# Ledger of designs, part 325: VH-VL binders against o27280

Target 1, 266 residues: o27280
Amino acid sequence: MDSMNVPEVLEIKRIVEESESVKTFIFSWDFRREVRPGQFVMVWDFRDEKPMSVSLIDPVRSEIGISIRRVGEFTDRVHGLSEGDLLGIRGPYGRGFELMGRDILLVGGGIGMAPLAALADEATARGMRVDALVAARTADELLFLDRLEAAGVNISTCTDDGSCGFKGFAHERLLTLEENHDMAAVCGPEPMMFQVMRILDERDVPAQLSLERYMKCAVGICGQCCLDDTGFRVCAEGPVFWSQELSRVREFGRYRRDPAGRRVPW

## First folded at step 14 (VH-VL)

Design H12 (framework fv_bamlanivimab)
Fold by ESMFold2-Fast, scan of step 14:
Structure H12 (fold): chain C 266 residues (1-266), chain A 119 residues (1-119), chain B 107 residues (1-107)
Amino acid sequence: as target 1 above (266 residues)
Amino acid sequence: QVQLVQSGAEVKKPGSSVKVSCKASGGTFRSYAISWVRQAPGQGLEWMGRIIPRFGRANYAQKFQGRVTITADKSTSTAYMELSSLRSEDTAVYYCARDDFYEGHFDPWGQGTAVTVSS
Amino acid sequence: DIQMTQSPSSLSASVGDRVTITCRASQSISSYLSWYQQKPGKAPKLLIYAASSLQSGVPSRFSGSGSGTDFTLTITSLQPEDFATYYCQQSDDTPRTFGQGTKVEIK
């Protein structure tokens, strides 16, 4: 098997335009390198390397997908690529989501739906009942609705502006959903995840949350990776954490760190 | 409305070990942490450590590192605190308490277990 | 470790008095501070959490205030059942740490 620490140069097989700002890049993948929902890969454009969550895992077609939101120079360059162009892929890295029980709630905000879309596929393939709460600022920014519907997922939407589904934030919509779930998985902006975590904890629903900003720490790039309240090793354990591990972390939902490690409020 | 019930008082000789139990009833044992706090006669409260039973994950205060072991049996909803190499200074009332995940306050508390180390 | 210092270590008061107890953290703990009451032979009882949130069933004469490093517990009109020892506790970091206690004694 290939070393996880050496990039493999892969051809972009397909590009799916998920929204104005998000594209999914699909590659043929040798599944001798196991990939689990919640894990990430390092994407190399031959100039710079950035961590990206895996959003599609399809062993039947021998494909993986990587969803990338256009944010800065690296992602602008990658968004400029076409089918047939090449990218370097290294990994996978990090701890994936753990599935348990018979039913699961997914709560995703924006690009945070990317790793949850892969998890939805695995959960439905295992025969679990899957409910997804998909949140975005506007209807145009809701991601993966077609994939989730095709997988048999029960979908609720919410948008800040009310342009699709419930008008309001994910945690406000969650308060109107009263069904029990054996577990939940949550990925999105940290303030959203913090509010959702509180509600799920009050309902005794175990949740796993993905802290995408700490993906660099899982590969030994350290500048911003220390979580200070729980005593566990974020570089070895992330990006996916159980809610009980995050409930006492000072920076979760309260502040972030810049590249120099300085606290910056949300 | 979880309630915590601790094992009975113990008298131990120096150099021995003591294991105190804390049984939870009511709320779900899996959804909270259990902290252990001791209080020597006429003294204040001293945190020893905690466990999150769901994960089997325990953290200890540096002073007790190497002498204290905190465990949980999920099937009986019981947490345990074992303190080894007992000294007379370990004479205290030992409390378990539910540790809130969000604010970190302790509620409810067990009734306390008196441990006396003498002779 | 975060050190918690209470002041005073003891005070004498009469029924009806206003009592204030202070607690200082060695570093900022935001609002992750709780107050407990302990009577002789009993386990501590939670009064206040999140610096200022009154625990259900606790009389409204108890209040908490402060943020960062400096916190205060106030009892506005002391009752006979309030003669006890009071402890602050920080939960911003592990290890959890307590103040040394303040004993409220009858004059």
Scores: ipSAE 0.000, ipTM 0.408, lowest interface PAE 16.7, mean pLDDT 84

Design H13 (framework fv_bamlanivimab)
Fold by ESMFold2-Fast, scan of step 14:
Structure H13 (fold): chain C 266 residues (1-266), chain A 119 residues (1-119), chain B 107 residues (1-107)
Amino acid sequence: as target 1 above (266 residues)
Amino acid sequence: QVQLVQSGAEVKKPGSSVKVSCKASGGTFRSYAISWVRQAPGQGLEWMGRIIPRFGRANYAQKFQGRVTITADKSTSTAYMELSSLRSEDTAVYYCARDDKYEGHFDPWGQGTAVTVSS
Amino acid sequence: DIQMTQSPSSLSASVGDRVTITCRASQSISSYLSWYQQKPGKAPKLLIYAASSLQSGVPSRFSGSGSGTDFTLTITSLQPEDFATYYCQQSDDTPRTFGQGTKVEIK
């Protein structure tokens, strides 16, 4: 038994409202259990447990943050909580992002900016030049812009509806941005990540992509975590994968699997 | 860089209401909360409440609950603080300030609005 | 509410002096503490946030330290423009609360 597999009941220290549908819950954290950007924790509301990416890592204050979008019963209940209320947290789990080079690109869609915001903090603290392409359907769904600006990140935005920045999709905006980066980190909807990966491959930029849909396997459901033709277990080998690893996966960005294992187009 | 500009000084009668405006220019109005802080003559700073303009929801200090209403008009990038049932002890300079989303410090501040409640 | 208490309430100092102002929180606020300077007839100006982070454009003679419940603002080599009232403020919880202020007066 590992202490990581036993939920620790933590008090919600602070709540930051990121948008109408997204909140960041901040907890005191004992950094003897190190957390890296790209890792996730299991959040337990004493009824259900769900995986959530770590969006803030602050060893100086001994705090972590977990950003949660309101999308169903579990997240509705968690959003109803107040400072001082309790949640169970276990982890961290998964492989985090690996920083390399001097100049990096972050490409995030919607809530996918959450793990990338934590990565941006680490990269800027290491003296790296960070360019971020922040994408969402509307301006109100663009996340962490103020935090990225405070960290010294060079920000480009795009929205599907044109309400902020470039009008269009992340990959369309990426084609108009400079090509010179030592690595990229990408997190968001899989169709977006697939298109972005292809552009980065053509530019010979190594990319790391976070596959959040498979994180539920952290509780030991190995059949639900496997990718089609490689047998990767996202909770054991991910959620972060290099583009070289994903280029051989036939299902990435093309289709997903339902609970019965059947192929379903995106 | 965000700048906050407040409405001009007001003289009010006891029992009336006052509504002070705070207009943001430059930067992103929606990114942070706007707090209201008052200062009576010769006294310290007293926090009244805050609003996150994006959501239109406000928090208030218990002392002012029921008398203060903080609102925001996103289309004009303007926050408002309305204080009702004015008393002589409400004579103060009222400040709006941008409330940092993550750290909670106040920067920038509006120039202040003097409100005098005549007896 | 978290109560913030400053010490001293006032002090007299000369140009070139080292000035120290302390602030105590009634409960732990980690490092969620800011320091402000206020001159007569003016809005407060942020000097320090996160207990020790110097605000852009603020002279390096200002520094902050502390964590938990006990915090200090230090002004090395006091200048004529530094005679003002100083306030600490916690942002760990709502309501936001300020210390009562410390007036730094010319000796």
Scores: ipSAE 0.006, ipTM 0.524, lowest interface PAE 10.7, mean pLDDT 85

Design H14 (framework fv_bamlanivimab)
Fold by ESMFold2-Fast, scan of step 14:
Structure H14 (fold): chain C 266 residues (1-266), chain A 119 residues (1-119), chain B 107 residues (1-107)
Amino acid sequence: as target 1 above (266 residues)
Amino acid sequence: QVQLVQSGAEVKKPGSSVKVSCKASGGTFRSYAISWVRQAPGQGLEWMGRIIPRFGRANYAQKFQGRVTITADKSTSTAYMELSSLRSEDTAVYYCARDDRYEGHFDPWGQGTAVTVSS
Amino acid sequence: DIQMTQSPSSLSASVGDRVTITCRASQSISSYLSWYQQKPGKAPKLLIYAASSLQSGVPSRFSGSGSGTDFTLTITSLQPEDFATYYCQQSDDTPRTFGQGTKVEIK
């Protein structure tokens, strides 16, 4: 059956505090609306609606988890909710990750680890070897390390301030890791993803990258998701794109667009 | 990956307090919760409370509220459990354990700290 | 609080026996159930989590099953090192609660 495009009012079953700024909200879910890692849902607090990546997918328990970083009024209100409170959820939307081969590298920055945590669960369930590079500004912002370790994932960390693991950026740490993976999945700040993509491309490792700003394309709001590349405008279903698709886009990792369509540096 | 090492055995008088430490090594101390579980001689396991060190927030079993305080020092990767107003029925082995934040299972466990309350 | 009740409280078995221990929750806990083994003078050791997931390093003769309120730990061919006390634990709600324990003794 097709997924419904109407918000379902769901009770918050459980809340997991991931960091001072990130919480995972867990809901009972009817898996007639199939959910895949890399997809997102629209979260409605009965006033505003925002896209959020699915970070936990558990069809055995009939549960999904949605990880939300506190960045503004909407997310601050949602963070103030308790177990038993209600939220509207619609979806899932967007292109999910595709798994292939025996070995996968996950590279996540900050909240970008949310969709990758769900992917790690699926990859390990399929018997794949999973290596994860988890990056954040500080140790307190490294997400899902406990969950990844429990899943049997081989973890490397890096922080901008050196408070945990390698001191530096994800792409600098990646250069010190083994090069033999059948595929990679990347999610985080766009400049990080661009640098990581270039390294993976040189290693001939096919990668899928999840771009938050293109989630609206998946729900039919085109225009905000269109990319300029030497005069060509390409609008594709997001948020997950193959690296081959992104390597030819001048804007990826360099610019974003304001509401007037003007290029603004990251 | 993660190892938990607890402080040594204590003998305390009724009415006093005891503070047991649990030092974590390996893994990321901030990424998990630490639960405290006690076991009286010949009895089963009894959960006392937990802390998520990153936030300094603890929650406690109702039986121990007002007498137990669980804290964490992130700089030394050490969690503490302090139990006040000790009674003879508090004689037990006290364990700390890493509490999986999604599944809620306990692994690894500290080696245990024997606390004897006697006059 | 969610009350966990184990059955039996103790049992006697011989090496090679199939042993089953049951755990019942006072309300549905989905699959948020773990099993632990404890030997005298030692900390408990995790055997199974999420009702049926075998912890790494635990022998395959241990298995868990169940959902909702009724759960079972099975040891298919009891070994000398398996004589111990076994505990179930729920993690669906706070406070976390344990069963009273099942002592597996040599016959």
Scores: ipSAE 0.014, ipTM 0.593, lowest interface PAE 7.9, mean pLDDT 86

Design H15 (framework fv_bamlanivimab)
Fold by ESMFold2-Fast, scan of step 14:
Order: sequence, then C-alpha cells, then structure tokens
Structure H15 (fold): chain C 266 residues (1-266), chain A 119 residues (1-119), chain B 107 residues (1-107)
Amino acid sequence: as target 1 above (266 residues)
Amino acid sequence: QVQLVQSGAEVKKPGSSVKVSCKASGGTFRSYAISWVRQAPGQGLEWMGRIIPRFGRANYAQKFQGRVTITADKSTSTAYMELSSLRSEDTAVYYCARDDMYEGHFDPWGQGTAVTVSS
Amino acid sequence: DIQMTQSPSSLSASVGDRVTITCRASQSISSYLSWYQQKPGKAPKLLIYAASSLQSGVPSRFSGSGSGTDFTLTITSLQPEDFATYYCQQSDDTPRTFGQGTKVEIK
C-alpha cells in the first residue's frame, strides 16, 4: 500500500562512534523519500524494531544517519554490527522541525542532540546563525560537538558535574546567555525541556520541542502516544511541538507514562 | 584554535619500543579524534590508527594491530602512540593529526617526530 | 582496504601552468576525499576536503572536483611555492588510506 511502511533492507555504509554508549549508523538514502530534521525511522534488526531519530541528512552524498544509544537488548545487538551488515529501515515518520527567521538557538541534552545536529546542518545550509547549548551529566556524554564546530556553530557546553564548560543544568546556563534569537529548538530530558521552555517564553522566543519518549511506541496511532490534556498523538502529530502547544499540557515536564499508560512523576 | 605539538626525535634499537606524545594546545579533546600517520624516508603517508580521547577508544590499521597502542590523557590534553618490537623498517617520521569524525580530514597536523631504528 | 591511486606519480611544470592531478579509489567513496600538500621537511597541509571544499587560507588557484571513484585536484597559474608533493586521502572507510603521492617539480 505504502512503500514507507515496508522496511527496506539497507547496508550499514559507515559507523561513527559518538560516545561510549552512542553510535551513528550511516546509510545510502533515496531522497525521493524526503526526510526532515526532527523525524524518526523504525530500525529493524530482523528480530525486533525500535524508533530512532534521524541525526544526519545529507542529500549531496545521498546519505542519512541514525544515532542509537545502547540501553537494552535491541540496541546492544545493533551496536554489535559492523560496516557492511544489514538493517531494515522504514519511514520517515513524524513532524519535523520548522525553521524561521535569521538566527536559532539549539538546546540539547544527551541523545536529544541527535535530531538537533541534523537541524543545525539544515539551519547553517540556509544561512542562519546557529547558537547551540549542549548539556550532559558528564563531559563524555556531550554529543556532536565535532559536527557543530565544523558547521561553524557557536557552542556553549554545560555538565552537571562541571567536567566540561559551565557546572550546572542547561536552564541555569541559559540564564547566563544574553542572546536574542528568532526561534529555538529543544530536545533532551523532559524536565530540562520544561525549564528551558519557561525561560524562552519569558524572553518571547518561539520554541519547538521534541518529545523523544513517545517514539518508544510502535509506528501508527496508539493510546500510549497521547498527551493527557490535548489528545495529541506524538506518532501522528509529533514528536516536534511548538511551545505554545505544550504550555497547555499539564503532563509536560511533570510526569511521564509507563508501558501501561499510568502517570509516573519524573 | 587548536595546535598540536609532538615530542622530540628518538633513536631506538631493534626490538625496543617507542612512545611519541602529541599535546593539544589552545583547544580541547572534546570534539575530535586524533589520528597517527607515519612516513618512511622518501615514501608516502601511512595511517596507523586513531583515538577518540573523550572516550578512550582507539582503532588500528590491521598491519599495526598488536604492535601499536594509542592512548590519551584528558587531564593534559595529550595523545600517545606507542610502537613495540621495532624494526629498521619502522624508521619514519610519525605525525599526529586532528581527525574530523564526520569528514575524516586531518587538520591541524603536529610537526612530526623522527624515529630512527638502528643497531 | 580502499586503494587510492594517483596519476601521474610526478610531473614537471613551468610557473604559470595549469596542473591537474587525478586520484582513483578502488571502490566508491562518495565525496569523502581530501587533498594535502607536503613540502620537504614539513607536515602535510590540508588543501581540499569533501572533494571540492577549499580549506580556509588556501589560495583560490587550488580546486577539487569529482565524486564516486574519480577525483581531480587542479592548480591554475602555478607558483614557485607550489613545488611540493600532493596526496589524496579517503575517509569513507577504515583504515584511512592515501594515494602514493604526486611530486610537482617547478622549472
């Protein structure tokens, strides 16, 4: 019916080790299937499949990259693969980021930098000025600094333990940055995104935020992907939302849902 | 701006080992890999391996697997390349270079360290 | 391993000449190709990366082109300081591999 819903078996062309727990898998891609920063694909290892954000989009080389953190059995198996091995890929799915204005602030935490790295590439290619605040618990968990530096992005870092850059959380570092931006994009742990969103709202900076947690759902519409106050289905309407859309959601930044759909505080 | 400064020339006997250092000044190990490339007299460039210092992970060319060890000390922003079981054919200039993790080009380069293996 | 072959291995040219050096990969490397200049007693210097991107500070007389398996470095209006050996390098796969080098001798 729809070729996007059938996995294509693709060869792993290249693997980039981003950190001790994160790898980017690069594949040749036919850009007749357009892919935008903020979208995700389903990765199939011929036993199980999981949603993964697209972290590299290179139409000149006809390549996409998918960054995967090692967190369980599926990702452990995928991390054990080598260049030349095969994976099934279907998609892309979800709403991507929208770029507006002349300058953009990116605020990323941990693996949340993956979709933001792809966005940084698009923003710089469009001639936008890009400032990135990259946050992690420790220096070894800061991701994509090499790509951001190569693209000419102005980078600020912060780590919870002070091992690199500002010692503290992303929102604390953001308060010390006195820049005015036309827009922002935010992706990372939900409590971080909530605090960052509040600061950006005070500064009257429109922001887009990516809700990575809901990508754990299977492709298609399911109750697990709905936000509690608005009825938005992240798989169909997200994962990227404007801050105005999220400001009315009681769930955002305050609690999450377990596999049974129960509310669990952060 | 990052600058790479290497240790001085060494003369070694066959069967010994050599450890060359490469210190990054004016920058950080956070964003880049460090590759090691050697060049024998009158010969071309040969890649030996690389390390991503922030993670302590190294990869080696098959030819050097088992003889080369690449390490990094993040506290001093210094990468090291140790080559064991030296032979006369290991006489070369050894370079470190900053390795772009996505494009894979090398810039900047260290000034080079001459290693002479003679009995 | 991906093998890189340069042509010619050496050439002699006069100041003001247009010089062309080619590099061929044993398999497709997309645009993951860099060009370096090496002068006697010096470390290599990056000229071109991503097949056609001129490195900051490099004179505009240097240019790169190509994709897949066939690549070209061009030097227009050759200068005395361009006496050097030129190397191509692929970064599509590990190990990283270099061409054998092309020595440019200026009369």
Scores: ipSAE 0.014, ipTM 0.567, lowest interface PAE 7.7, mean pLDDT 85

Design H16 (framework fv_bamlanivimab)
Fold by ESMFold2-Fast, scan of step 14:
Structure H16 (fold): chain C 266 residues (1-266), chain A 119 residues (1-119), chain B 107 residues (1-107)
Amino acid sequence: as target 1 above (266 residues)
Amino acid sequence: QVQLVQSGAEVKKPGSSVKVSCKASGGTFRSYAISWVRQAPGQGLEWMGRIIPRFGRANYAQKFQGRVTITADKSTSTAYMELSSLRSEDTAVYYCARDDLYEGHFDPWGQGTAVTVSS
Amino acid sequence: DIQMTQSPSSLSASVGDRVTITCRASQSISSYLSWYQQKPGKAPKLLIYAASSLQSGVPSRFSGSGSGTDFTLTITSLQPEDFATYYCQQSDDTPRTFGQGTKVEIK
């Protein structure tokens, strides 16, 4: 039985090294299983399973890409794999981004650029004008710049240390940008997303934000993905939310939850 | 738009080493790979290896393993290719080229550096 | 290593001719194939990437097609500046490999 909830064992076709800590793994994909930017898949290394955002969607080549940051035992093992090795993939899961209008803004921090890179590809293929603000701590941690440039995206960068582009945080750079946009999509550290959302709300730009932190619940632990005031489950109703939905969530931008469900400041 | 400018022609004796530079201007040097490709007189194009400057990792064609070293200096936006134990068969024009991380096409190319190995 | 074989190795043509160059990979490379033009004493110039995507600034008389193992570069209505050597290159795997080249000469 082949279904969305059963892992399909796929061969790693290509590996792109994005940075010291990030690799994109590319697989052949049957697009009878639709995939949209902002959705995620469960990646299984035959020992553990973790949620990962889809960062490349290429129906012409029949390929998807999954970008993985090296942060622990599972991701260390996956980073040790080579082309030809096998991984289990199930999904996609979650609500993806919606494109609207003609001019869009993407604001990404670190690995949060992964789902936004897939969105940029779709937006440019539709003939939309795409501006991207790409943020990281240092120049070496800026992701997907080459891919965004190749797609015709207008790129602004900012780094905390000033090693590339504007010196400062994403929201500080955004305040210096005055172009009009019909919508924005935002993904990155939650404190960054909160500050960006406030600026976009002030400018009356509808924003969609991707909350990846609760995706662990995708494997069936109901309630772990639940936001405190809305009752939305990130894995079922997210990870992409409109800014008006997040304005009612007290946790957003202020604290997260540890594995025991306890509130921890950012 | 990135432009690549290479160092000047070299004449070397057999057994010596040569180090060719490739300076990038425009674009973001840290966001792409740099490949090195050589062409011997009257011959086709031969890929030697590449580096991703942001973390300094290089990959080499097996034929050049142990003789070639590709490095990058992020502060000067410059990539280098050093080839040791030179033989007459290493006489070639050496090119650097921007290597697209996803598509793998080479654009732009440096102008080329002629390396002649003769006694 | 993935071996790239071009045919023909050389051809003679006249201005206004349609020329076709073929490139075959020893294994499937999907559409990870680029075509380059090289004139004497100059670096190669990218014409086509992703098997069929025309590089910005390249005349529309150049086109690429194919997927898997068989690829074609077509030049419609050959111009004087098109007499050059053409190379295909695969980027599906490392090492990156080139075809041996096709020299397009004036008749």
Scores: ipSAE 0.336, ipTM 0.718, lowest interface PAE 5.0, mean pLDDT 87

Design H17 (framework fv_bamlanivimab)
Fold by ESMFold2-Fast, scan of step 14:
Structure H17 (fold): chain C 266 residues (1-266), chain A 119 residues (1-119), chain B 107 residues (1-107)
Amino acid sequence: as target 1 above (266 residues)
Amino acid sequence: QVQLVQSGAEVKKPGSSVKVSCKASGGTFRSYAISWVRQAPGQGLEWMGRIIPRFGRANYAQKFQGRVTITADKSTSTAYMELSSLRSEDTAVYYCARDDTYEGHFDPWGQGTAVTVSS
Amino acid sequence: DIQMTQSPSSLSASVGDRVTITCRASQSISSYLSWYQQKPGKAPKLLIYAASSLQSGVPSRFSGSGSGTDFTLTITSLQPEDFATYYCQQSDDTPRTFGQGTKVEIK
């Protein structure tokens, strides 16, 4: 094994509660190991490990942040930790987002806003104009609105239930937004990303999409990392893909896989 | 619906460069890739690289990296392939082709541009 | 790079014959395979995409099948205008790669 595959034990410097179900864990980071928005790390609690997207990259303060949603035993244990506790961090891994042009659109659903928040910081630091469409099922699940607002991002929100902003899905809201952008970055549930991708393709807006669900195996080759039709190993080739690359994946936006590898509708 | 029209044949000396154009017409120019494929006399098809005109981003086959530059002018719906440091082995017909975003097949193709490298 | 190998490299057949050309990929490409026909002095013409989808305007005597690593192009009842070189091409990965070609010579 090379040294990049050995976890480094880091102290939790600060914890930010983003919502009832999401926390951001902040660590001091040595930026001799470069980290880009869209990359992920393996988080090890000394019992099990899971992939997590990097949501904050701050070389001025020498910090990174990792946002974690509470969905099971591992994440429940991690959410129980306090400032000063230790976690193992391995990475970073994966292909990050690329910025191009002057005006960009971010479309995020739920926890998918985490890697997009890091991208927004980089884009605004470069002097780009950033529009963000932040989507969730309910108002309580909208993430990073305060951080995006502080960065000068132009924010639109939508919720499935209408509890905040536009009532409806991200792609329905996007249809009412007719502004031109040089590129877009999209992260969230695959059905949302698929619909958004189709609209951006029709509008001739180049898009990058992050496939969070496939980040289960970052340190080796496994069947769960492969996409239908293309044979992409997300850990090696993703998690960020251009929309042109994803338009040929028949599974994208239609199916997920259970532990046995069977296709299951969303 | 989209038609691709390429520039005319070229005769070049070794060590020079050539720039071939490929203009899309007859339809709305969209965010589709344009691939460049060459064919030496009596040989098969060899992919050189591609560009998505909207992005201006190009990908190249390793063999041509450093010698080939693929660009696009979105305002004129024209893609370009420039090959430098020409050798006699670069004598070939050069094709542009629309690289379908959904299936990745090539259709339509340009008519081809014959490039002859001779002293 | 994904290597595409065609078999045979050439064949000679009579009008009315059934012709089968095979294409093998060095790794799985799902159904991201296209077949092209090329006549001397002309650009290639798309016949089949997505392994089995017939391009509009292409005669029904052409058909494609296969998935993963093994693919076939079949021409039922070969016609004089079918004298050409046929290429398979994968679009699963970059670089895009072609088979070496199969030359069909009509007696």
Scores: ipSAE 0.000, ipTM 0.383, lowest interface PAE 18.6, mean pLDDT 83

Design H18 (framework fv_bamlanivimab)
Fold by ESMFold2-Fast, scan of step 14:
Structure H18 (fold): chain C 266 residues (1-266), chain A 119 residues (1-119), chain B 107 residues (1-107)
Amino acid sequence: as target 1 above (266 residues)
Amino acid sequence: QVQLVQSGAEVKKPGSSVKVSCKASGGTFRSYAISWVRQAPGQGLEWMGRIIPRFGRANYAQKFQGRVTITADKSTSTAYMELSSLRSEDTAVYYCARDSQYEGHFDPWGQGTAVTVSS
Amino acid sequence: DIQMTQSPSSLSASVGDRVTITCRASQSISSYLSWYQQKPGKAPKLLIYAASSLQSGVPSRFSGSGSGTDFTLTITSLQPEDFATYYCQQSDDTPRTFGQGTKVEIK
């Protein structure tokens, strides 16, 4: 049997509280099972299993971190856990981000900063210049600013309500930033990613975007993980896609599907 | 950058309680935890516990569990440490310090609050 | 609890000397170690975190090394303002624990 499909029971080594709704859970990790920024794991609380992005990758300390937003019953239970408690971890799964060139722009919205925080660590370790645009509804929902600052990342912020940095949306802030980059990586709500992709395409900046359309099972075929026009499976061929690939998908940034398969506008 | 300012010196009798305050100013209150560390005269540093002020969640060293309470008031950016059932061996300077959640190091530190317990 | 032991407990040195202080953890703490300087009547000041990362604003004559259980703080070319007590601290586990301190005194 594939060892990646069997959950390994791991002890929660540390918990970092990122915001009122987000915590990062840190575990010791055997890096014979390599993890790359942009990949995800299945987190099992011995009742339910959910996919979560890896937000910290530290081979020197033999640790990974998984950032989890409180959005429902499963995540409420996980948020109630303490250091020393156990969780099942299966994976990693998906394709990660690819780094190229000397300069990278990161554009993250809300919990989308989680996989980008891991990417920022790798990019800075490679000697790349990293600029990050961190977006959220309010200042309290901006994530990983301390980690990015400690890594030497050049940070710009924007909030919908103007409580920190630029008042407005990520794509509006991006229009006021005129620096060229060799590549970009984007993760956040699909409407934000669509608008950001459009601007980066006009600037001729190749971008990778990470989609949150996950299954409960990391391997297999399910309608929720398929993109309309291309047949891509997010868990198998994603979650990271190049902007050129996503530009061919009618659904991206325009609508999603509810549990009944109905189109719901963003 | 964040600065931490603590309340003034206290003289207490055995069996009483003391509540020390630590007010954060400048920078971002949301991005850190506050740890409390004490130092008896001529002795080393002893960690008592910490709080994440944004969320009110506190952790304590087992030695102080049951008689230390650490709280925070987000509206005034102030953390508090209350120590009850005071003994003469609780005479110490009590420090608050910003606690890095990822690394666990302390910076900056408050100036310290001297607490003397005598009959 | 993780026990932290420093060596020596005290030392005498002259301006310009190279000073080394060691810190030993009772179990592996990876690189979760910080060094602090404390002058009489003052709060401690962070010098080094993550075993070897120099805190912003701290002079380059201070350096840290080590991993696992054995760590060293080095001060090259000791200056008059460096006469102080130095503490190591682990943050790998709760409770956070400190070494007993090393007092660096003028010769």
Scores: ipSAE 0.641, ipTM 0.826, lowest interface PAE 1.9, mean pLDDT 87

